VHH binders against Manganese-dependent ADP-ribose/CDP-alcohol diphosphatase. Designs and how they scored, part 37

Target 1, 321 residues: Manganese-dependent ADP-ribose/CDP-alcohol diphosphatase, of Oryza sativa subsp. japonica (Rice) (q8h5f8)
Amino acid sequence: MMAVTNGVIHASSREPLFSFGVIADVQYADIPDGRSFLGVPRYYRHSISVLQRAVSTWNKQHNIKFSINFGDIIDGYCPKDKSLWAVQKVLDEFEKFDGPTYHMFGNHCLYNLPRGKLVSLLKMPTDSDRAYYDFSPCPEYRFVVLDAYDFSALGWPRDHPVTAEAMKFLEEKNPNSDKNSPDGLVGVDRRFVMFNGGVGKEQLSWLNDVLQDASARRQNVILCSHLPMDPGSASFAALMWNYDEVMAIVRQYKCVKACFAGHDHKGGHSVDSHGVHHRTLEAALECPPGTSAFGHIEVYPDKLLLVGSDKMADTEMCFEP
Short names: E, the ipSAE of ESMFold2; O, the ipSAE of OpenDDE; V2, 0.75 times the mean of E and O plus 0.25 times the DockQ between their complexes.

## First folded at step 19 (VHH; framework vhh_7nfr_2)

Design f6 (from f2 with E101T; at its last look DockQ between E and O 0.63; V2 from the best seeds 0.54)
Fold by ESMFold2, look of step 19:
Structure f6 (fold): chain B 321 residues (1-321), chain A 123 residues (1-123)
Amino acid sequence: as target 1 above (321 residues)
Amino acid sequence: QVQLQESGGGLVQPGGSLRLSCAASGFTFSSYAMGWVRQAPGEGREWVSAISGSGGSTYYADSVKGRFTIARDNVKNTLYLLMDSLKSDDTAVYYCARAGTYYDSSGTHFDYWGQGTQVTVSS
């Protein structure tokens, strides 16, 4: 309990309530390394090695109770006849972790497989093809996993009514014939691109009910989403379409302390005007061989401490409990 | 079928200029970002430049910035690379490339390539 170093007494006065592992944007594919058209290197095969190191590291650490995968486990350029095999290969690595893993999907998952198959393969605890849920790892904390593609052009078949409504929305918001291009859009309006999505009305209502219940129970809430929800924590073109509607619900309650996301491979961190921390996690895909992007989060009554590897920066997120 | 055909390569002296063209067919040209990639003898492929579908956004590698200009003509379905102030390090086969449709925040993979056109800068 008590340690002495350099003639000074150091006391460990507290232990985290629990810790959990985090990783984002593995985007595995059995294809040669490449570059995006913006010149950004991509290490499609090495990214599963990053996951393997994450799982090994979490298994060696004390008090890692669960992990959260922030989506995009395989890349959209995975050959379509290999989509199931690639997903299972990545899931087999997650299953080597000594605890449960909570999954979400991102746009690259949806390029490969229908949402219903993904919900089943990822064993999401949901009773529909919608991929949002919540859980409590201890009485003091509630985790909420959002489905960021609930309203989207990607989350449903091409002929689905949601797809039609999402394309109408994009037509109104984005003048480009290439709806993946934010060209000519200014500020946060650059988010109105086809590879993003949003939270639908039923999910917004559900979120309100969950936050109301968590507030009544005096729980701290951590939101998890593939898409970032604050302009200070991500590039504008990476933001959820209706982050403002989600955050309007969040602002009605005191219980939400942090929002975690992936999708924007560079990562980021901000504190919004309501005091909520937003942390966008650095991508595994963009790690050169021998490097990593994963971490674990130590949860305290008054802070979260992200302990990252290599490209994932350490982050202290203090809040008033 | 997607087809990309480069032209306009050749031999040029240092300090000279060339204009590369890429004729595109088999897809809706204006709906795709496009780019140029080059490969020098014995080297891997080097990303050079990219342009958005509308032509409103352009991107350049540091090695060519200020010397090369990417452009597109969406009426003629043609991509261009204007190369100015050429130097021996610019000697390479230049490939026209089309960006794919599976985007994320760092862009997307090039999914189709032309046959390339040789540019040789020698004194």
Scores: ipSAE 0.568, ipTM 0.815, lowest interface PAE 1.8, mean pLDDT 91
Fold by OpenDDE, look of step 19:
Structure f6 (fold): chain B 321 residues (1-321), chain A 123 residues (1-123)
Amino acid sequence: as target 1 above (321 residues)
Amino acid sequence: QVQLQESGGGLVQPGGSLRLSCAASGFTFSSYAMGWVRQAPGEGREWVSAISGSGGSTYYADSVKGRFTIARDNVKNTLYLLMDSLKSDDTAVYYCARAGTYYDSSGTHFDYWGQGTQVTVSS
């Protein structure tokens, strides 16, 4: 059990610059409750209620400027003939929020619908069919949303070059017949499973350009990804394939203050050697009836304060001077 | 059609041992993780154990750790649960379950279940 180190939230008399809502891994499906093979209960129908409570809570606060969905709005076990319906159902709930929601997709989304369809349905603010983008809610901050499945065996057509390359990569990195199995893999190499992905070369270049610009503008940057990018913040099997390449770029700039992710349902928090905070969010899917896992983050010039609901741990993320 | 059939249950005294078997058919057995779940009368289902497709990784609930051993024979398409040092609290219907193909950090959903086999531990 990676102990989510609950950072002590210090009461600040200062008003935040802004606040934003966060939720991850709703994984809604109109199917009976279940369990993972690791014994973790899954509440597929109830998860939409978690989202409803999130939106209601955010709306009542009146100071939540936007929200971010960290992917996997529907579960892979959603009946395929109901995928569009289920996606729309979840999105309709997000639309009830009194502000914009910025979306990314996860592997469960990609089990249900093609990448292009998801980009469209999720209304990603991109000028292309790409699934990564950035935005600035204020001059002092920039958010960067990564496509963690840019390089993956998921979400692309079977005959797509990326699929072929990703499968080749998996063949090299994962000797198992089942590429979703991390058996025999050790440490961070356990990340080389089919249900994960990575950031492609073009996106890496884009990221570098964005961070360079942000640095020049003296902006603080918050990275958002479905997949975690630090071994201290999640299970090894949940890590992005090339988190090291992403972080190698990030480390060149002081402007990145935190990385948020989903995918690893247990949640986690770490601070890497460069002082960047990594917070993996708890999954809404794993909330039993009457409980929730969502939060909002208060943004300050020198820190982030995550205020969580029942199963989401409060976290104070102080920036390095 | 996916089929799972449990066997090997029965009455045993405390401290005794049983071996459960689950015969699988209708799918490529070695490609799926498998597990055991049990349900005592009047109680909810309790996760017991899981094993990866290759059998290289095994997982156990704390309640059975050190006493139960999950294994599989991919040639015979059979899942096993060796239960030693049985206790009265182990009395339950034991279900064989298949893990699906949609993964996340907690694994994948059990998507198929057998009919179960009764295990009764009583003096």
Scores: ipSAE 0.449, ipTM 0.776, lowest interface PAE 1.2, mean pLDDT 94
ESMFold2 (binder alone), look of step 19: mean pLDDT 80; pTM 0.810

## First folded at step 20 (VHH; framework vhh_7nfr_2)

Design o1 (from f1 with E101Y; at its last look DockQ between E and O 0.79; V2 from the best seeds 0.61)
Fold by OpenDDE, look of step 20:
Structure o1 (fold): chain B 321 residues (1-321), chain A 123 residues (1-123)
Amino acid sequence: as target 1 above (321 residues)
Amino acid sequence: QVQLQESGGGLVQPGGSLRLSCAASGFTFSSYAMGWVRQAPGEGREWVSAISGSGGSTYYADSVKGRFTIARDNVKNTLYLLMDSLKSDDTAVYYCAKAGYYYDSSGTHFDYWGQGTQVTVSS
């Protein structure tokens, strides 16, 4: 089956406003290669090399303004006594990039370290232990990074109210003894598993305010989350718990042009009924030696162009007029 | 301590059938997905099959799909692999594997393996 390299027809002679790098699900660990119980190969040690190649490539291009890490820099199976070391090792590689990297964490990060520690280590541009934020690399664009585990059974203390509420929620939504199993769940309800999470009420309110402001300023908004927020862009089991609530807010505004996510590893792309693009990124973890999964996105006034390496598919995302 | 003990391997003719068993102990068996992996001589480990904790979901490699059936008895803490229509290419050491705790969309890593049982398919 000939991998149709969809040649991104660089048709428009126009220079992008800016470009930014993207990588997801490095999931580094100093452990032997393995497989998931679904049979998917995992290259835990090699994944850092994918990151290294990403950074090297981005630096050579000289036009990558910043990069975004879409979470899960280390794997849950990282030995606990090596968690900090492993995180630092990965972060040191990001630091070699000739620009800022904007980070978010995923479930595997949260298996290793508490959220507060991660917020600090990842140097999220927040004023507290908050793990969601926004930034504007130029006047025309705003990036919104969500904490997809704001409402989750992960990353919070066991006795934390959020943990209790999340576990109650899971008990109601997932009848399995193993809350990480979607067995018996149908369709999008398969998302109700412990390794996922959702956006809390406060963050939803914040999101609304940000989008309102962005709209007022006539900015295009790119939404970033570890967890995907459209059923057409990812497996159902990978979806954010309350993606529908998030998207209900998003749909009120025309300023959101695309949502990017990780977590699903296989990658995907969809356009929802409102014309918002959803792109889930291919995982660096699942790249065998000699292959990569990273990219950069060229930003235009009327489109985004994802240029991927090897296993990351090129994607053109044209905005609706 | 987690223990996995495979049994049921042996010599069988092409077209024959075998039933592998894996006795599990040292963990809550029903709370973990389980699987089978095999390794042929001179080759790497090959994923064969997996089953969810409840047994509600089963997964198979393309090479064994339609021929092998994975099952589990959560009361007996036992994993099974029914192998029908065996081929010479199925010759391998078969390992029982326990899934770990750290899940993502592709499942979780196998964190414990048994000692394996030899399956030889030969005329």
Scores: ipSAE 0.561, ipTM 0.824, lowest interface PAE 0.9, mean pLDDT 94
Fold by ESMFold2, look of step 20:
Structure o1 (fold): chain B 321 residues (1-321), chain A 123 residues (1-123)
Amino acid sequence: as target 1 above (321 residues)
Amino acid sequence: QVQLQESGGGLVQPGGSLRLSCAASGFTFSSYAMGWVRQAPGEGREWVSAISGSGGSTYYADSVKGRFTIARDNVKNTLYLLMDSLKSDDTAVYYCAKAGYYYDSSGTHFDYWGQGTQVTVSS
C-alpha cells in the first residue's frame, strides 16, 4: 500500500492529488467510414463507441474528478441539417460520465455550427462567443483552456472583421490557391493553413493575467488547447498560427508545466527548451472497431502520468514544482 | 456542377502500361487535392493515389508504389495516372476523385468522383 507524506512527492508512497480523463477528436458523424486523401482510415460512427468506452472506464475507476474533451466532437462532413443532433448525441454520452467535462472546440465543430451556439451547447463558462476560461480543481493546480480559433477564418460570420483579417493573413503567408495546403512552405511556416487558427490579443492579455495570478498563488498550470504549440510534439501543419506568442508569455513564468492538445491525430510528446511538456493526444476518429484512444492523467505535485488506452501512449511528464 | 470524366482505360497484358486521364470542370481545379480510387467487382473502393492542389506532394498506396505515377496539369484542368508494370490484381474500375473542403491534420476525404474507366489486365 502506498503511504502519503504531506505535500512531498515520493512516487512509490503517494496517491495522486487527483486524476482527470482525456479524449480528443471524436469527430462523430452518422456517415460511412472513409479515408483521407493521404490514405488514413476514418471511423466516423465507431468514434462514439470510443467515447462510450472512455466514459465507462472513467466511471469504473471512481477516482476521475473531471474530464477534458480536446475538441472536434463532430466531423465537418456531418450533414449540416444533422449538426445539432450529432452534437447532442455526443454530449449525451459525456453526460453519462460521473463528473464534469470541460470542453473546447476545434475546426470540425466550427465547420458545423456558429461559435456562439457551440459555447452554449458545450456549457463553456464564458459570457461571450469567445471560448477561453480557467479553473482550479485543487489549490495546487490551475487549468487554462485556450480558444485556438479566436483568430481564424473559421467560426465567424463570412463578413466578420476577424474573417477578413484571417483571410488577409493567409494570403500573405500561404502562396497556394488551396489555403488548406502547406505546399511550398518550409518548417513551422507550414502551419499557415486555413484549418488552423490562433489566439487573439485580448486572449493573450488574459492569459498573462491568469499566469501572473497562478504564479503568485504558487500553482502548477496546465494549458489545454485544440491546436499544439510545440513543433516537437506535432507535425508542422498542425501547429497554432501564433504558438510563438503564446509560448513567449508562458516562458516568462515558471508555473506552466504542461500543454495538452489534440488536432494532430497521430499524437506526440516533447519537452521544450524551457522544460514545458507538450502532449498531443491521439484521435478517437482513427480507431478501428474494437480499439480506443482515450486515457486519464494522474496528477502529482512534481509529475503528470498519462495512462492511455490502445492507441494513446502512456506518458510520464516530470517537472520541477 | 462538379464534372469528372475519366478516360484511357482498356485491356492490357500483364507488364503493360496505361495512362488514365480525368477532365475536370465546375470547380477551381488548382484549389483542390485530387486522387484516384479503384473498385474491383464485389469489393469496396480502394484508395490508390493522391496529389496536392499545386502538384507539389504525391501519395501512393503500397500496392502501387513504384509502378504508378499521379500528375496534374492545372492549365488544362486534367488529372493523370500513369500505370506501369500492370498486374492482374490491378483490374478494376478507376475513379478520378476530388478532395472536399473540411480538413484536419490528416487532410480531408474525397467528396466527389466520376463515372470511372475500366482497366482490365489479363493474359
Scores: ipSAE 0.541, ipTM 0.798, lowest interface PAE 1.9, mean pLDDT 91
ESMFold2 (binder alone), look of step 20: mean pLDDT 81; pTM 0.819

Design o2 (from i2 with G53S; at its last read DockQ between E and O 0.93; V2 from the best seeds 0.00; counts 0 for: pae E 2.04 > 2)
Fold by OpenDDE, last read:
Structure o2 (fold): chain B 321 residues (1-321), chain A 123 residues (1-123)
Amino acid sequence: as target 1 above (321 residues)
Amino acid sequence: QVQLQESGGGLVQPGGSLRLSCAASGFTFSSYGMGWVRQAPGEGREWVSAISSSGGSTYYADSVKGRFTIARDNVKNTLYLLMDSLKSDDTAVYYCAKAGEYYDSSGTHFDYWGQGTQVTVSS
């Protein structure tokens, strides 16, 4: 148990422009506690308490402008007849937050409900059935929320062209009969598993346009995705299928300062070769009773400060000049 | 219907060895990861070991690492647990477990269990 020494992030003498709450992988289900395939404990019922503590904490701080949910609010093992109820239960907790919450979905959400239903339930601020969007809480910053399952074998109807294409892709990239197994795959190729996904061509184009506009407006950009987009920030098996394509676009612009993700429950942090910070958030699901994994991020002109709870590590992310 | 039938348990002395088997039916065995869990009297279920669908990857709890070996025969639809250097603390009902379909970076969850086989390590 490596005691993550919560390094006291020295509060910079300057007031942040704003702060926002973050939580990932609540994966609530009204089922007994269990363990993952690898023996990691999972606390399905308790996870909603983590969210409740998050909301309570954020409300008490009075300076949290909004919050971001990084996906997987319910677990795949939620009984299917209770999926809607469970989703609503979790969303009701988010609604207790004094500000808006921006949502994305993960693979466990998609195991429970169709994509279109999730887009609606999560009230994504989109003008279409798209599950990706951007928003600016202030003139200086733009947040971009990606749909990491835009290109995926999950969340789309079985007969949908995307499903077929994704399955074909998996057949090419993953020789295993079990497409959820990364066996035999090496390094970053381990990401080619069915429980992951990628950003489609249209979304890539959209991302480019958004970043171009942000750059023109001299905005700092924070990318948000359920799936991590840097090998240094997460296990290889947790990476987005085409993180390299996304980052290839990102690298063309200096405006992107950080990428946040969930999905890899252990969390992680890296700085890529271009100075972009990647922070994968710790999962609320894996918090035993009495412990939490959530945080808030203080936003400054030149850095981000993540202040975590018990199992979420504090992280300072200084921007490169 | 998924069926898992454990066998091979028994009474052994400390330092002894046992081989557990699990016969699987009702699903495509080769398409699923498998594992073993155990439950000692008065305790909760403990994760013991897991093996990938192909058998290419194996995982062990620290408590059994170096002593237990998980294996599978996909032709015979059988899961094995070779237990060497058994200790009194290994006394438990051992259950064969099937991996589920919902995955995370930490893997899936076991969703089916057999009836278990009793392993007793006593002098």
Scores: ipSAE 0.782, ipTM 0.903, lowest interface PAE 0.6, mean pLDDT 95
Fold by ESMFold2, look of step 20:
Structure o2 (fold): chain B 321 residues (1-321), chain A 123 residues (1-123)
Amino acid sequence: as target 1 above (321 residues)
Amino acid sequence: QVQLQESGGGLVQPGGSLRLSCAASGFTFSSYGMGWVRQAPGEGREWVSAISSSGGSTYYADSVKGRFTIARDNVKNTLYLLMDSLKSDDTAVYYCAKAGEYYDSSGTHFDYWGQGTQVTVSS
């Protein structure tokens, strides 16, 4: 018996249920290249070429059912009078993909545009300015997209109660006058910086309801978030503020098999103590000209196989169905 | 508005030492990370070192690690680069740089630069 997967012929092999494309942290801006504070080069203009390559590649593969954009489609250094133009430029490239794209936003999106405008522009399947939702591409799988900035100092009006509560939270957790600095914070407490955020109480309740329903339907669940939720898959300063509350809910159920994230540009992978895979995706922004960071994930009943490009590492994620 | 003025460059023999200074004004110095970049003749700018707003975290390019020390004085609003064991490869114009406000997990972009100070290492 022979089967073909990803163009390779195998003597005995199974075909994935479906595949989906992934890309993270495009962070496009029409500005000169730069470097991060740690000296890592950033290729602001080339990042849209990485996206173009991703879309072209996905369209040539006959089994890519949808794609997921892990947020930060434009950079915070995008000139503010060009924010709408830059977002639309990037979205026009996503629209060239022959299937739906599911979006989320991160801190760099929120530096540019108000939350409600982003939800509208990204056509998130929600009836409000909230940026969390779920969908099922097939009976066996449920995807959950979290809003990692639901509770945050970013993306809400300056006089909004959430902004006030988030700033109070940061004042209590981070003694630095520069709230973007984790200096003096130890271990996972280093995450308490202004450029991160968390999941609010209503979203936590909603997540529990979604997981309860998915568990009752015997679905495998994939969580998607801009911010990572496991210390083993990301630097401490990249973690979601309340990842522990999210994961406490997740661990009440056996249905969640993997969590994918962006934000920590170097990527990472871990398996937590309950068998959940955490995969942080490498950023498109940091690709030198001619290189890529995108991939697709082949979905099986008992594993996920990330097939990456150039800087995005291949990753096999086995689990109990 | 933001003003960064480097000083302390000069001619030095291999193995020698220099201390660069950068006087900062026009912003709240203690609220921003700072760094040094350099540019050798006919070449692009090379990242050298960075320091967090409090001074609690420092970062160095491999080419200078163990020889250079970045420091800041948040009372005097001054950034320093203490350069020891200088080599001919260290010859460059050295620029003081200010970190911006739009952070991610790798820090932020530098958004302002000084006019630079020349360092020349010649035997």
Scores: ipSAE 0.617, ipTM 0.829, lowest interface PAE 1.5, mean pLDDT 91
ESMFold2 (binder alone), look of step 20: mean pLDDT 81; pTM 0.818
OpenDDE, look of step 20: ipSAE 0.729; ipTM 0.881
ESMFold2, look of step 21: ipSAE 0.572; ipTM 0.815
ESMFold2 (binder alone), look of step 21: mean pLDDT 81; pTM 0.818
OpenDDE, look of step 21: ipSAE 0.741; ipTM 0.881
ESMFold2, fold request of step 22: ipSAE 0.513, 0.507, 0.526; ipTM 0.795, 0.769, 0.798
ESMFold2 (binder alone), fold request of step 22: mean pLDDT 81, 81, 81; pTM 0.821, 0.817, 0.818
OpenDDE, fold request of step 22: ipSAE 0.774, 0.744, 0.765; ipTM 0.900, 0.888, 0.894
ESMFold2, last read: ipSAE 0.488, 0.524, 0.527; ipTM 0.763, 0.796, 0.797
ESMFold2 (binder alone), last read: mean pLDDT 81, 81, 81; pTM 0.821, 0.818, 0.820
OpenDDE, last read: ipSAE 0.768, 0.753; ipTM 0.895, 0.890

Design o3 (from i2 with A99S; at its last look DockQ between E and O 0.68; V2 from the best seeds 0.61)
Fold by ESMFold2, look of step 20:
Structure o3 (fold): chain B 321 residues (1-321), chain A 123 residues (1-123)
Amino acid sequence: as target 1 above (321 residues)
Amino acid sequence: QVQLQESGGGLVQPGGSLRLSCAASGFTFSSYGMGWVRQAPGEGREWVSAISGSGGSTYYADSVKGRFTIARDNVKNTLYLLMDSLKSDDTAVYYCAKSGEYYDSSGTHFDYWGQGTQVTVSS
C-alpha cells in the first residue's frame, strides 16, 4: 500500500533580521462617509482608527524597528481650513509608535498642502521641497523612498515650469477634456492621468547613484513609492507615468528585491521579468468600521513576508540574496 | 454657480419605465463625470450610476445593472437615467451629481448635487 521513507524533513526555523510596519492611503478627513465616483465605499473618519490599531499592534511586537507610511495621509476633500489640523492629528497617531516612521506623500496630500510644508511636517530627511531619500536600518538592507510626484501637475505652484511641462505632457498623452479620465487610452497608457506623476531627471540620476552604492555594499534594496511601478501589481490607471525609466535603472543592478506602493486601493502583487517583487498595499480608507488594512513585513536574507490584517493579504516574496 | 435641475420623476407601475433628466449649468459639463444617487425614506444616499465626462465609460450599482442606463448629451449639457423594469425597491428621491476634482484610483467624491426628483413605483 503506502511506503514510508526515513528521509530527513528539512524545515526552516530561522528568525527575521528585523520587521517593519506598513500602512497606506489613510486619507483621513472629518467628513461623512461616502462612495467614490466609481461606487467604492469610503470611511474617512474610521481610517484614523485603522492607523490607531496599526500603531498599537506594532508596539506589541518585539522587533518592529520602524514603520513606513505609503502616502495619502489625509483626503483631498478635507476642508482646506482643516488641512493642517488633520495632518497633525494623523501624525500624532504615528508618533505613538515606539520607533521612527518614514513618510512619503501622495496626490491627496498635495491637494491639501504645499510640498515644502509637507516635507517639513513629515520630517523627511531631505532638502527644502525634495521628497526622496534613502536609509539603512541595518548593514544588509537599504530602503529607498521615491517622490512619485516630482514630475507632476500636482504639488508645484501653478506658474512653476514643472506644472507647465506636466500639463503639456498630459495634453500630448491624454486627449480627454477631463485629464483625470483614462477614456480611450489603451493598456498601460491609461496611466496618463492628472492624479498621477513621475520621477524627474535629477531623481533618476540620484536613484542610479544610490543603487550603485548599495550594490558596492552588497545590500538588498527595497524601493518605496506612492505610485506602483509594475502593471501586474496594479490597475493600469494607477501606474507611475515613467515607471519604465525607473525600472530600467533598477534592472541595471541585482540589489533591488522588492518595490512597495500604495495608491491603488485594492492592492496587488506581481513578480516582474527580472525577479523583482511589486506589492501594492491595500488602503486603510476603504476599511469598513471594525476592519483593518495594515501589516508588518518580516525581513529575511532571502525573502520578505508580509503579515497583513483583515483586508491586507499575507504575501511571501522570495528572492536570491 | 453650479446648478443641477432634475426632472422626469413621477408615479409608475412595477415593470414600467421612466427617464430622468438633469440640466446642468455653471461649469464646463464635458470636463466632469456625472452620476445619480438615490435616497429612500429613512435611508442614507445610495450610489446608483456614474458616467465619465466624455460618456465613454459607464458604471452601475449591482442592484440596477441591466435595468438602468446612464447617458449624457454634452451639446445640451444634460445627464439622463433611463430606468426600465422598475421595482418597488426603486422608490426614492433621485439626485443628479457632479464629480469633484480630487481623484485617486477609486475615482473622486461627488462635490455637488441638486434637490432631486421623486420616483414612486406603486403596486
Scores: ipSAE 0.524, ipTM 0.788, lowest interface PAE 1.8, mean pLDDT 91
Fold by OpenDDE, look of step 20:
Structure o3 (fold): chain B 321 residues (1-321), chain A 123 residues (1-123)
Amino acid sequence: as target 1 above (321 residues)
Amino acid sequence: QVQLQESGGGLVQPGGSLRLSCAASGFTFSSYGMGWVRQAPGEGREWVSAISGSGGSTYYADSVKGRFTIARDNVKNTLYLLMDSLKSDDTAVYYCAKSGEYYDSSGTHFDYWGQGTQVTVSS
């Protein structure tokens, strides 16, 4: 029984530098409601309404500068012949937001469409077909969006070298015939399943360069990934394959203040040994009719305040001095 | 075509036991997680139990934990639910369910169901 401590967000008398909207795991599909293998209800059609409420709410607030989608806008069970339609339908809802939306994709997106197509459809601000990027909404802050499936068996062509390498990796790490099953795996090793992925070598190098630059510029950095990167913030089976490598880079710099992720659906929060906050967002998919899971984050020089709707828990993230 | 056929339901007294079976065909049985869902009159469907493809992992709703046992025979393509210490609240139509192909941290969607078998617990 994780006591959702309704932390009284003490409204600091100070205006935030800016605010941004957050939503994760909409997983829209024009299919009847269902349940996951673990018995969690899934509301595939209703999830788009959660997004609509998010956009409406953000627009009414007039102080939301941008929004971030943490992946999985459509569900894998979306009929394949309707994938493009479904993606466009969800994107059209995002477009109603009075500001830019920064997107990433998740495993369910990759079940539906190839990586390159998703990069294009989601209009990622990249100069190539890469799915990782950074941006600065103000001089004091930098956002880094990671591609958590850069190294994965999803989204790449079947004959692609990355696919082969990822499958080899899974064969070594997961003895199950079904590589989506974490059976027999213990602890954080449960992350070695096919529906997850990792950050490739090139992206790791890029991340290091970005963080080095951010540090030099005295920027605070917020990392965004579909996959969680701390065992305290999510189930072990939801973790990025090489979260430890990513965090090894992060730990070299004091500029990273928080990591946000989706994918786990339940939500979670942790502070690692270096004082970095990890917040895994609650899924819009798991909201029954009349309920929502989205939020906005107020950004301050010394803290982040997540204000959630209904199923999304409020979270105060104070930076270590 | 995927087919799931439940059997073993019936009338039982409180404290009694039943064994449900589900015969599966039309897919590689051992490659998919399976489960049981039940629906009581006037109520929504309730998740009861699930089992991984290999049978190495089992999961139970709190309401049935310690009383029900899910099992599978991958040679016979059959799913089982052993129900002990049955209660009146266990009265429902029980459905055999097959997991889908798209996995995430919460598993996968149950995308196929049988016709169900009636379980009635009454004195």
Scores: ipSAE 0.651, ipTM 0.850, lowest interface PAE 0.7, mean pLDDT 94
ESMFold2 (binder alone), look of step 20: mean pLDDT 81; pTM 0.818

